Miniprotein binders against b1l550. Designs and how they scored, part 141

Target 1, 279 residues: b1l550
Amino acid sequence: MRLPEELLERARDIHSEAPSHRIKLDRVGSFGLKVPVEFKGFLLLAEADVWVSLPEGRRGVDLSRQVEAIYELSNPPKDPFSLCREAAISLLEKLNYADSSGVSIRFDAPLQDGESLKYYGVEISSIASDEIINKIRVEILGMTACPCTAELIRAYKSSEIAATHTQRSLGILEVSTKAEHPDPDKLASIIERAMSSPLRTYTKRPDEGGLVIRSLSNARLAEDVVREMIHLFLEEFGHLPEDTHILAAVRSMESVHMHDIYAERSFSLDEIRKEISSH

## First folded at step 15 (miniprotein)

Design la3
Fold by ESMFold2-Fast, scan of step 15:
Structure la3 (fold): chain B 279 residues (1-279), chain A 83 residues (1-83)
Amino acid sequence: as target 1 above (279 residues)
Amino acid sequence: SWKKVRIKFTFDPEEREEVLEFLKRLARELREEYGLTTLVYQENGKIRIFVKGDPEAVDKFIEEVLKELEKRGVKYTVEVEEI
């Protein structure tokens, strides 16, 4: 059912009215939109959030204009990085009152895993204000093995391979930069290489045994994993602008505890280089 | 009363990074002075500036950007589109 268009002539323009309180809002938008994206040869269903700033003198945002902006750019499906960037620019251009705009796109990224696929989480954002700031967050599960329990068991029963508890750990790398988004596959690789071992979608019995032995032979604290992730990140992405901000974190889902262990470090490239060079 | 303008600059590749940082800083200064919304970014080897706001302020922004580029003696081509 459609109401007559001429009713618009009689209706107040609520969004353009002055608000009850003259307060600027930082992010007003449409959240949880479903959009198709093309990622490395896969057609994926992604979830998008789009927003703009709202000045203190305007009551509301025209939300339909935001949806139009991203959907115009999503047909045909394109890579999520270009979609994110182009939609943020389009929002700033189309919504006159906005002094900033942003787009965030989330999806599960396929990663080759032997003859099968595994998946890791990706969230990318582009924020347009005076310039474009690109943000990417990658989350992937790996395995960690406890070195403390390994040492205790070695003392009790001497062995070439330390016995210890293992658990799934979630590795997180988040990068905010004025340069292009880093390749998420490379970020996922950094996380997996920092872990005791990667996880698999499917294992045959010999491969499963090998994975377990690899983990046990490479026991690491959550703190060790975070430091290794930072080291590997600097090797791969140290060329990014000095004001690039990084979050490296690990949440270890401890198999012997009712709670998780968490370790993180936030830093800019400028900050971390000064710290490393002074020590 | 809004005026919206897209400006596309082509600079020699060897000067592009230096000019980009200069234009970002200049646009931020002029944005504050004239109360404008500006966006400076790079795409396909071109430097792009989007500016919107009061028509007189937008015109002053464009004039100042071009004057400062001339002062620096930088060689460029420019395309200006009102949207």
Scores: ipSAE 0.642, ipTM 0.890, lowest interface PAE 1.6, mean pLDDT 88

Design la30
Fold by ESMFold2-Fast, scan of step 15:
Structure la30 (fold): chain B 279 residues (1-279), chain A 83 residues (1-83)
Amino acid sequence: as target 1 above (279 residues)
Amino acid sequence: SWKKVRIKFTFDPEEREEVLEFLKRLARELREKYGLTTLVYQENGKIRIFVKADPEAVDKFIEEVLKELEERGVKYTVEVEEI
């Protein structure tokens, strides 16, 4: 069913009307759009949110123009970073009342894991106002082993490699920068290298045993993992602008507790360099 | 109707960061002066400026940006697109 276009001449233009209250809104848009993206040779189904600012004097946004902006740029599929940035700019161009726009794209990224693949979470955004701010969040599971229990059992049994509990830990790196999005594979690598060991999608028993022994020999507190993530991040991405903001966090799903252990640190590059250099 | 224009600059690598910061500052000053929307960003080694305003304000913005760059002796290539 399609209504006659003649009805548009009689219908009120709701979006252009004055609102009930003169209040500016920061983000109004279309959320949960499914879009294909090309990431490192893979075609992936991603989920996108698009939004613009809405001035205090306007009742609503043109949602169809928002959808047009991202869909025009997503066909054929392209890399999610270019899509994110270009769509944010396009939204600002298409909607003359907006003074800012943004796009967020989420997907599970494949990572080579021997002869198989494993996946980690990626969320990227580009926010356009007087300049573009690019944000990326990477989440990947790894393994941690408790050094406290290891040391206690080592003392009890006089063993060089003590038994201890191991668990899955979720590592998180989030970067907000005026430069290009950092490579998510490098962020995932930093997280995995900071852990006691990485996790595998598939492993045979000998490989599994080796991974566990490696983890036990590299026991780390959640606090240790966060500090190592920051250290490794500075080595790889210390060239980013000084006002780049980073969040490094670990959530350890403790196998001996009903609760998780969490550690995090937020900082700007300028802030962390001053902290490290003064000591 | 608002006039939309995209300005693209290409700079020597050694001047890129200094010019980008200068353009961001200049764009903020001109935004306040002319009441326009500006966006300054870096893409694949190029600096891009997007400006959205009425036709008269856009033309004044472009003229003043180019004048400032020439006065500072900045080497650049500029491309102007009207959207």
Scores: ipSAE 0.013, ipTM 0.502, lowest interface PAE 7.5, mean pLDDT 82

Design la31
Fold by ESMFold2-Fast, scan of step 15:
Structure la31 (fold): chain B 279 residues (1-279), chain A 83 residues (1-83)
Amino acid sequence: as target 1 above (279 residues)
Amino acid sequence: SWKKVRIKFTFDPEEREEVLEFLKRLARELREKYGLTTLVYQENGKIRIFVKGSPEAVDKFIEEVLKELEERGVKYTVEVEEI
């Protein structure tokens, strides 16, 4: 159904009116949009949020223009980094009253795992204000093994490789930078290398045994994993601008407890270098 | 009402990063001085500036950016597009 366009001549322009309260809003937009993206040879259906700032003197945002902008830029599908940047710029240009804009795109990134696939979570954002800030968050599951129980069992059994409990742990790296988005495959690799062992989608029994032995021989606390992630991040991405901000975190789903263990550290590159160099 | 302008600069690759940082700093200063919305970014080896605000403020922004670049003696080509 379509109402006559003549009604537009008589209708109030609600969005352009003064609001009841003169308060600026930081983010107003369309959230949970489904958009196609091309990521490293895969065509994926991603979830997108788009937003702009709204000044204190304006009642509302024209949301339909936001949706049109991102869908126009997503056809044909393109990489999510370019889509985020181009859509954020487009929103700032098209919506006169906005002094900032942003776009976030979320999807599961496929990763080849022998004859099968595994995946990791990705959220990519671009925020346009006086310049563009790019954000990326990567989450991937790995395995950790408890070193405390390993030492107790080693004392009890007098063996070279102690039995201990293992569990899935979620590793998280989030980066905010004025440079280009870091490669998410490299972030996922850093997380997996910091773990006791990576997880696999498919293993035969000899390979499974190997993963278990690796995990047991490389037992790590959640705190150990976070420190190793930071160390590996600095090796790979230490060249980023000094004001780049990083969050490194691990959530360990402890197999012997009803609760999880969590460890995190937030830092700027400038901050962490000063901390390390003071020792 | 509103005036919106895209400015596209081409600089020698060797000076591009230094000039980008200079333009970001200058645009932020002029943004506050004239009540503008400005965005400085890089695309395909070119520096792009988007500016919007009152016509008078936008014109002052363009004048001061070009003046500062001339004073620095930097070689560039520029395209200015009103949208």
Scores: ipSAE 0.627, ipTM 0.885, lowest interface PAE 1.6, mean pLDDT 88

Design la32
Fold by ESMFold2-Fast, scan of step 15:
Structure la32 (fold): chain B 279 residues (1-279), chain A 83 residues (1-83)
Amino acid sequence: as target 1 above (279 residues)
Amino acid sequence: SWKKVRIKFTFDPEEREEVLEFLKRLARELREKYGLTTLVYQENGKIRIFVKGTPEAVDKFIEEVLKELEERGVKYTVEVEEI
């Protein structure tokens, strides 16, 4: 049922009223919106959050204008990076009272895996305040093999390939920068190369055997994987602005424990270069 | 009550990065001084500034930005669009 438009003249404008308490809110918006995106030749269903700041003197945000902003820009579907950036700018322009805006878009990204595909997680954000900050988080599973157990088995029974436990490990790279979003495929590649081996969507027995042998011959602690991810990141993306912030992390789902092992490091490019150059 | 303006600057590529940092700093100073919302960003090799606030505050912002650029002696073209 569509109510008569003349009722707008009688209704209070609730959102523009003074609030019960004069408290500024940092993020108010529409969360969990479904939006189509075009990513590297694929049409994907993504999930988006959009928000703006709300000043202490205003009761509420015009949520319909937020939804209009992202949906106008998502039809036809476009790449999620442009959508994220353009929608954040549009929100700041459309909502007069806002002094900042932001957009986050999440989806599972396809990655070539021989004759098939595998998937990794991507979250892209753009935040507009006095300037634009772009964030990207990539998560992909790989395999790690324990070097400690391998060394014990080698000492106990001298063998050409030491037996050890292997497990799925989740690699995480998160980048916050004033430059354009890094290519998520390159971030996923960095994570996989840091692992003992990548994972596959499916394998035949000879290929599966090779993957296991690769992992066992390249045993790495979670701490080793994080350090290697940082090293590889600096080789690929060391050209980004010095105030770029990175989180590198690994969560290893230990096959011999009821719990996981976690290792992480957060740093700016300026900070990490000073640390490395001191040696 | 509200005035919203997009300002688009084209600078010589050799000066662009230095001027961008200068404009970001100046915009932050003027934002606090006049109670404005400002956004400084780059698009397609141009520096863009979005500013909103009261008409008086926005006009002062534009005046001071152009004055400071003139005092620095940089070469630029500018397009100002009210939205």
Scores: ipSAE 0.657, ipTM 0.895, lowest interface PAE 1.5, mean pLDDT 88

Design la33
Fold by ESMFold2-Fast, scan of step 15:
Structure la33 (fold): chain B 279 residues (1-279), chain A 83 residues (1-83)
Amino acid sequence: as target 1 above (279 residues)
Amino acid sequence: SWKRVRIKFTFDPEEREEVLEFLKRLARELREKYGLTTLVYQENGKIRIFVKGDPEAVDKFIEEVLKELEERGVKYTVEVEEI
């Protein structure tokens, strides 16, 4: 049922009214929108959040204009980096009262794995205020093997390959920068290379055995993985502006415990270089 | 009653990064002074400034940005579009 258009003449313009309390809101918008994106030759259905700031004197946001802005820019589908940036700019331009805007787009990024595919998680954001700040978060599963138990088993039995517990570990790299978004495939590669071994979608039995042996021969604590991720990140992305902020983290789903182990380091490029050079 | 303007600058590639940092600082100073919303960014090799707010304040912003660039002696082309 559609109500008659004539009712608009009798209705109050609620969004333009003064609010009950004069409090600024940082993010008001449409969350969980489905939007098509093109990522490295793949057409994917991504999930998007769009928002703007709302000043203390205004009751509500023009939500319809937010949705229009991102959908206009998503046809035809484009890469999520351009979409985030262009939509954030468009929102700031179209909504007079807003002093900042932002867009986040989330999807599973396909990664070629022989004849099959595996996936890693990506969240890309652009926030427009006085400048554009670009954020990217990449999460990918890998395998870790415990070096402590490995050494204990080696002491117990003289074996060329020490037995130890292995588990899935989630590696996380998050980058916030005034430069362009880093390539998520490179971030995913850094995470996998820091692990005891990568995970695969499909393995035949001999290949599976090789993967396990690789993991056991390259046992690493969550703390080791985070340090290696930071080292590899600096080698690949040390050219980014000094005020670039990075989060490197690992959540290890410990197979011998009912709880997880977590290790994390947040830093700016300026901060970490000074720390490393002090040794 | 709000005025919204896009300003597009083309600078020599060799000077672009230096001028970008200068314009970012200047825009931050002027947005505070005049109570404006401003955004400085790069697109397709050009420096873009978006500004919105009170019409008189927007006009003063544009005037001061162009004045500072002339005083700096930088070579540029500019396109100004009201949206």
Scores: ipSAE 0.614, ipTM 0.884, lowest interface PAE 1.7, mean pLDDT 88

Design la34
Fold by ESMFold2-Fast, scan of step 15:
Structure la34 (fold): chain B 279 residues (1-279), chain A 83 residues (1-83)
Amino acid sequence: as target 1 above (279 residues)
Amino acid sequence: SWKQVRIKFTFDPEEREEVLEFLKRLARELREKYGLTTLVYQENGKIRIFVKGDPEAVDKFIEEVLKELEERGVKYTVEVEEI
């Protein structure tokens, strides 16, 4: 159904009115939009959030302009990095009153796993204000093995490979930078290499045994994994601007407990270099 | 009244990095001075500036950016598009 457009001539323009309180809002927008993206040869369904700042003197934003901006740029599907950046710029241009804009896109990224695929979580953002800030968060599961129990078992029964409990651990790397987005496959690789072993989509019995032995031979605390992730990140991405901010974290789903273990560290490149150099 | 302008600069690749940092600082100073919204970014080897606000303020922004580049003696090509 469609109401007569003559009614619009008599209706108040609510969005351009003064608000009840003169308070600026940082992010106002359309959240949870479904958009197709092209990622490394795959067409994927992604979820997008788009927003702009709202000045203290304006009651509301033009939400229809926001949706138009991202949909125009997503047809045909393009890579999510270009979509994020171009949509953020377009929002700032289309909405006169906004002094900043942003776009966030989330999807599960395919990663080659032998002759199959496995998936890891990706969230990318571009925020346009006086310049563009790019943010990426990568989450991927791996395996950890407890070194404490391993040491007790080694003391009890002398063997080259000690028995211990293993569990799934979620590794997280989040990067905020004025440079272009880091390659998420490289971030996922850093996380997996920091773990006791990576996880597989499927394994045959001999391969499964090998994966378990690898994990047991490389037992690591959640704290060890976070430190190794930071070390590997600095080797791969230490060239990023010094004000680049990173979060490295691990959540270990402990197989011997009803609860999880969590370890994290946030830092800027400038901060971490000074810390490492002081020891 | 409201004005929006896209400015596209082409600089010698050897100077581009230094000029980009200079333009970012200058644009921040001018946005505060004139109450403008500005965005400075790089795309396909070109430096892009988007500016919006009061028409007189936008014109002064463009004028001062070009004046500063001339005083620095940098060589460039510029395209200015009103949107």
Scores: ipSAE 0.522, ipTM 0.856, lowest interface PAE 2.1, mean pLDDT 87

Design la35
Fold by ESMFold2-Fast, scan of step 15:
Structure la35 (fold): chain B 279 residues (1-279), chain A 83 residues (1-83)
Amino acid sequence: as target 1 above (279 residues)
Amino acid sequence: SWKTVRIKFTFDPEEREEVLEFLKRLARELREKYGLTTLVYQENGKIRIFVKGDPEAVDKFIEEVLKELEERGVKYTVEVEEI
């Protein structure tokens, strides 16, 4: 049922009124919108958040313009990087009171895995203020094997490949940059190469045995994985602006403990280069 | 009243990165000085500037940006669109 248009002309414009308290809000918008995106030949269901800043003198945001902007830009579906960038710019242009805008889009990205697919988590953002800052977070599971237990077993039984416990570990790379979003497949590849071995959707016994042997032959602490991820990141993406900020992290779901092990490092490219080159 | 302007600059490719960094610094300085919202970014080999705020402040922003580019002797073409 639609109410008569005459009621709109008589009603107060609540959003344009002064608020009870003159406090600026950093992000006001629509969160959890479902949008289609095109990613590397796949049509995917993604979830989007859109927001703008709200000045201390304005009571609320007219959300109709926010929602319409992202839906108009998502039809036909386009790549999520262009969608984030275009929607953030559009929101800043259309809403005169806003001094910043942002869009985040999250989805599960397919990766070719033999004749099947596996999936990793992707969240991308574009934030428009005095310039555009692009953020991307990639999360993918891999396998780690404990070198400490491997060394104890090797001492107990002389063997080149020592038995040790293995577990699933979640690798995380998050990048914030003024350049274009890094390719998430490359970020996922960095994480998997830093692990003792990747995980697969489907294995037969010979393939499963191979993954286990690979993991055991490449035992790594969570701390080792984070350092290797940073090393590999610098090899692939060292060309990004020096003020690019990175978070590298691993959460290991330890099979011999009731708790997880976590290791992380945040840094800018400028900061890490000075650290590595210092004597 | 409120004024929103899109500015599109085309520069010599060899100077583009240096000019981009200069324009980002200048826009940041002027946004603070005049209470403006500004966005500087690059798209398809062109530098784009978006500015909005008080009409007189927006006009001063545009005038100062063009003045600084002329003083630096930079060659460019510019398109200005009010939205």
Scores: ipSAE 0.373, ipTM 0.785, lowest interface PAE 3.2, mean pLDDT 86

Design la36
Fold by ESMFold2-Fast, scan of step 15:
Structure la36 (fold): chain B 279 residues (1-279), chain A 83 residues (1-83)
Amino acid sequence: as target 1 above (279 residues)
Amino acid sequence: SFKKVRIKFTFDPEEREEVLEFLKRLARELREKYGLTTLVYQENGKIRIFVKGDPEAVDKFIEEVLKELEERGVKYTVEVEEI
């Protein structure tokens, strides 16, 4: 059912009216939009949020214009980085009152795992104000093995078992930069290489045994994993602008505790280089 | 009235990074001075500026940007599109 467009001539333009309180809002938009994206040869269903700033003198945002902006750019499906950036720019251009705009796109990214696939989480954003800031967050599960318990078991007089508890750990890398988004597959690779071992979608029993032995032979604290992630990040992405901000974090779902262990470090490239150079 | 303009600059690759930082600073200054919305970014080796606001303010923005580039003595090609 479609109401007559003549009603628009008689209806108040609510969103152009003065608000109840003259307060600027930083982000007003359409959240949870489903959009198709093309990612490294895969057609994926992603979830998008789009927003603009709203000045203190305007009651509301034209939400239909926001949806139009991203959907125009999503047909045909394109890579989520271009979609994110182009939609943020388009929002700023189309909505006259806005002095900033942004887009976030979230999806599970396929990653080759032998002859199968495994998946990791990706969220990318582009925020347009006086310039474009690109953000990417990658989350992937891996395996950690506790070196402290390994040492206690080795010290036990009657034990010849080099054993310790292992658990799934979530590795997180978040990058905010004025340059293009880093490749999420490279970020996922950094996280996996920092872990005691990666996780697999499926494995045969001999391969499973090998994975466990690998993890036990490469026992790492959450703190060790974060430091290694930072080291590997600097090797791969040290060329990014000096004001690039990074969050490296690990949340270890400890198999011997009812609680998790968490370690993180936030830094800019300028900050971390000065810190390392001081030693 | 309200005016929106896209500006596209082509600079020599060796000067592009320095000019980009200069244009970002200048656009930020002029944004505050004239009450404009401005966005400076790169695309396909070009520097792009989007500016919107009062027509007289937008025209002053364009005039000052071009004047500053000429005073710096940089070589460029420019395309200006009103939307």
Scores: ipSAE 0.678, ipTM 0.904, lowest interface PAE 1.4, mean pLDDT 88

Design la37
Fold by ESMFold2-Fast, scan of step 15:
Structure la37 (fold): chain B 279 residues (1-279), chain A 83 residues (1-83)
Amino acid sequence: as target 1 above (279 residues)
Amino acid sequence: SYKKVRIKFTFDPEEREEVLEFLKRLARELREKYGLTTLVYQENGKIRIFVKGDPEAVDKFIEEVLKELEERGVKYTVEVEEI
């Protein structure tokens, strides 16, 4: 049932009223919106969150204006980096009371895998306050092989190649920077290169055997993978501003345990260079 | 009452990054001084500043930014749009 629009003249403007408690809120917005994006030639249905700050003297945010802002910019579909940036700026401009705004877009990114396709997780954000801060998080599965078990098997009366357990491991790289977003394909590549081997969507038996042998000959602890990810990141992205913040992490789904192993390191580029140069 | 203004600067490419850092610091100082919301960013080789708040404070912000740039003696063109 549609109510008469004449009632709007009589209705209170709830959002503009003083709240029950004068408390500023950092993020108020519309979360879980579905928006089309164009990524490397693919049209994808992404999930978006949009938000603004809410001052202590205002009861609520105009959520309709937030949704309108991102949908106006998503037609026709454009790359998610431009969409994040433009929508964050638009939100700050359209909502007078806001002193900051942000947009986050997440999707599964397609990645060419021989004659097939695989994917990795991407979350891209742009936050507008006194300047724009861009954040990107990439997650991709790879394979790790345990060097400890390999060494025990090697010590066990055998001249055959030592066996060890292998498992899926999730690699994570998260970057927060005042520069433009790093290329997520390069971040995914760094993660895969740090692993014992990458995973494939499709393999024939000879290729599968080769993948396993590669993993076994390149056994790595979760701790080894994190250190290698940081090393490779610095080679590729060491030119980013010194206040760029990075999280490198690995979650290993251990095949011999009911639980996972996790290793991480957070750092700024300035911090990590000082640490490495002290050696 | 509320005033919103977009400012678009074109600088010599050689000086652009140095001027960008200067404008970021100046805008941060003035936003605190005048109680304004400001955003400084780059787009298509140009430096953009968005400012909003009290009309008199916004006008003082614009006046001070232009005055400081003139004092630095940098070459630029500027477009100011009220939205």
Scores: ipSAE 0.663, ipTM 0.900, lowest interface PAE 1.5, mean pLDDT 88

Design la38
Fold by ESMFold2-Fast, scan of step 15:
Structure la38 (fold): chain B 279 residues (1-279), chain A 83 residues (1-83)
Amino acid sequence: as target 1 above (279 residues)
Amino acid sequence: SRKKVRIKFTFDPEEREEVLEFLKRLARELREKYGLTTLVYQENGKIRIFVKGDPEAVDKFIEEVLKELEERGVKYTVEVEEI
């Protein structure tokens, strides 16, 4: 049942009213929207959040206008980078009271690098205020092997191949920049190259042993992985603006413990260059 | 009662990055001075500015941006669209 439009003449405009307290809100919006996106030849179902700032003198935002803005731009499906950027700009233009807007889109990206088809996590956002800030977060699993236990076993038995425990480790790279979004496949590649070895969705060939031997021959602490990720990031993306901010992190699900090990470093390009050039 | 304007600038590619940083700083100063919402960004080799607020304040913003660019002597083309 649709209520008669003449009821709008009797209804208060709640959103335009003064709030109970004159406090500005930074992010008010529609979260968890389902939108189709086109990513590198794949049609994917993504999850989107859209928001705007709300001034101290206004009680609420036009949620329906937020949903209209992103859906108008998502049909036909387009790449998530363009969708984030265009929707953030559209929100700022359409919602008269807003001083800033933002859009985040999350999905699992297929990765064809390496030995099999696998998936990694991607979150892309664009925030429009006085300028556009683009953010991207990539998460992918890899394998790490403990170098400490490897050395103890080698010393004890003088073995030809080091024996040690291995575990899944989650690598994380997050980049915030005024330039365009970095290619997520390149970020995923950096994470995998920093690990003892990548993981596979399945093995077509019976050489699972080769993956294990690779990992054992390239044993790394979580701390080693974070440092290597930063090193590889600077080689690939050192050309980004100096105020670009990066988070590099690893969460290792230790096979010999009931708890995880975590290592991280956040930095700006300006900051990290001064640090490494001082030594 | 609010006025919304899109401004599109084309600059010499060699000067574009310097001018972009200048326009970002100028737009921040003017948005605070006139109580405006402004967005400065780059798209397809052009610098874009979106501005919204009171009509008189928006007009003052546009006048001061163009005046500052003329004083700098930078070569540009500009397109202004009210939305």
Scores: ipSAE 0.611, ipTM 0.882, lowest interface PAE 1.6, mean pLDDT 87

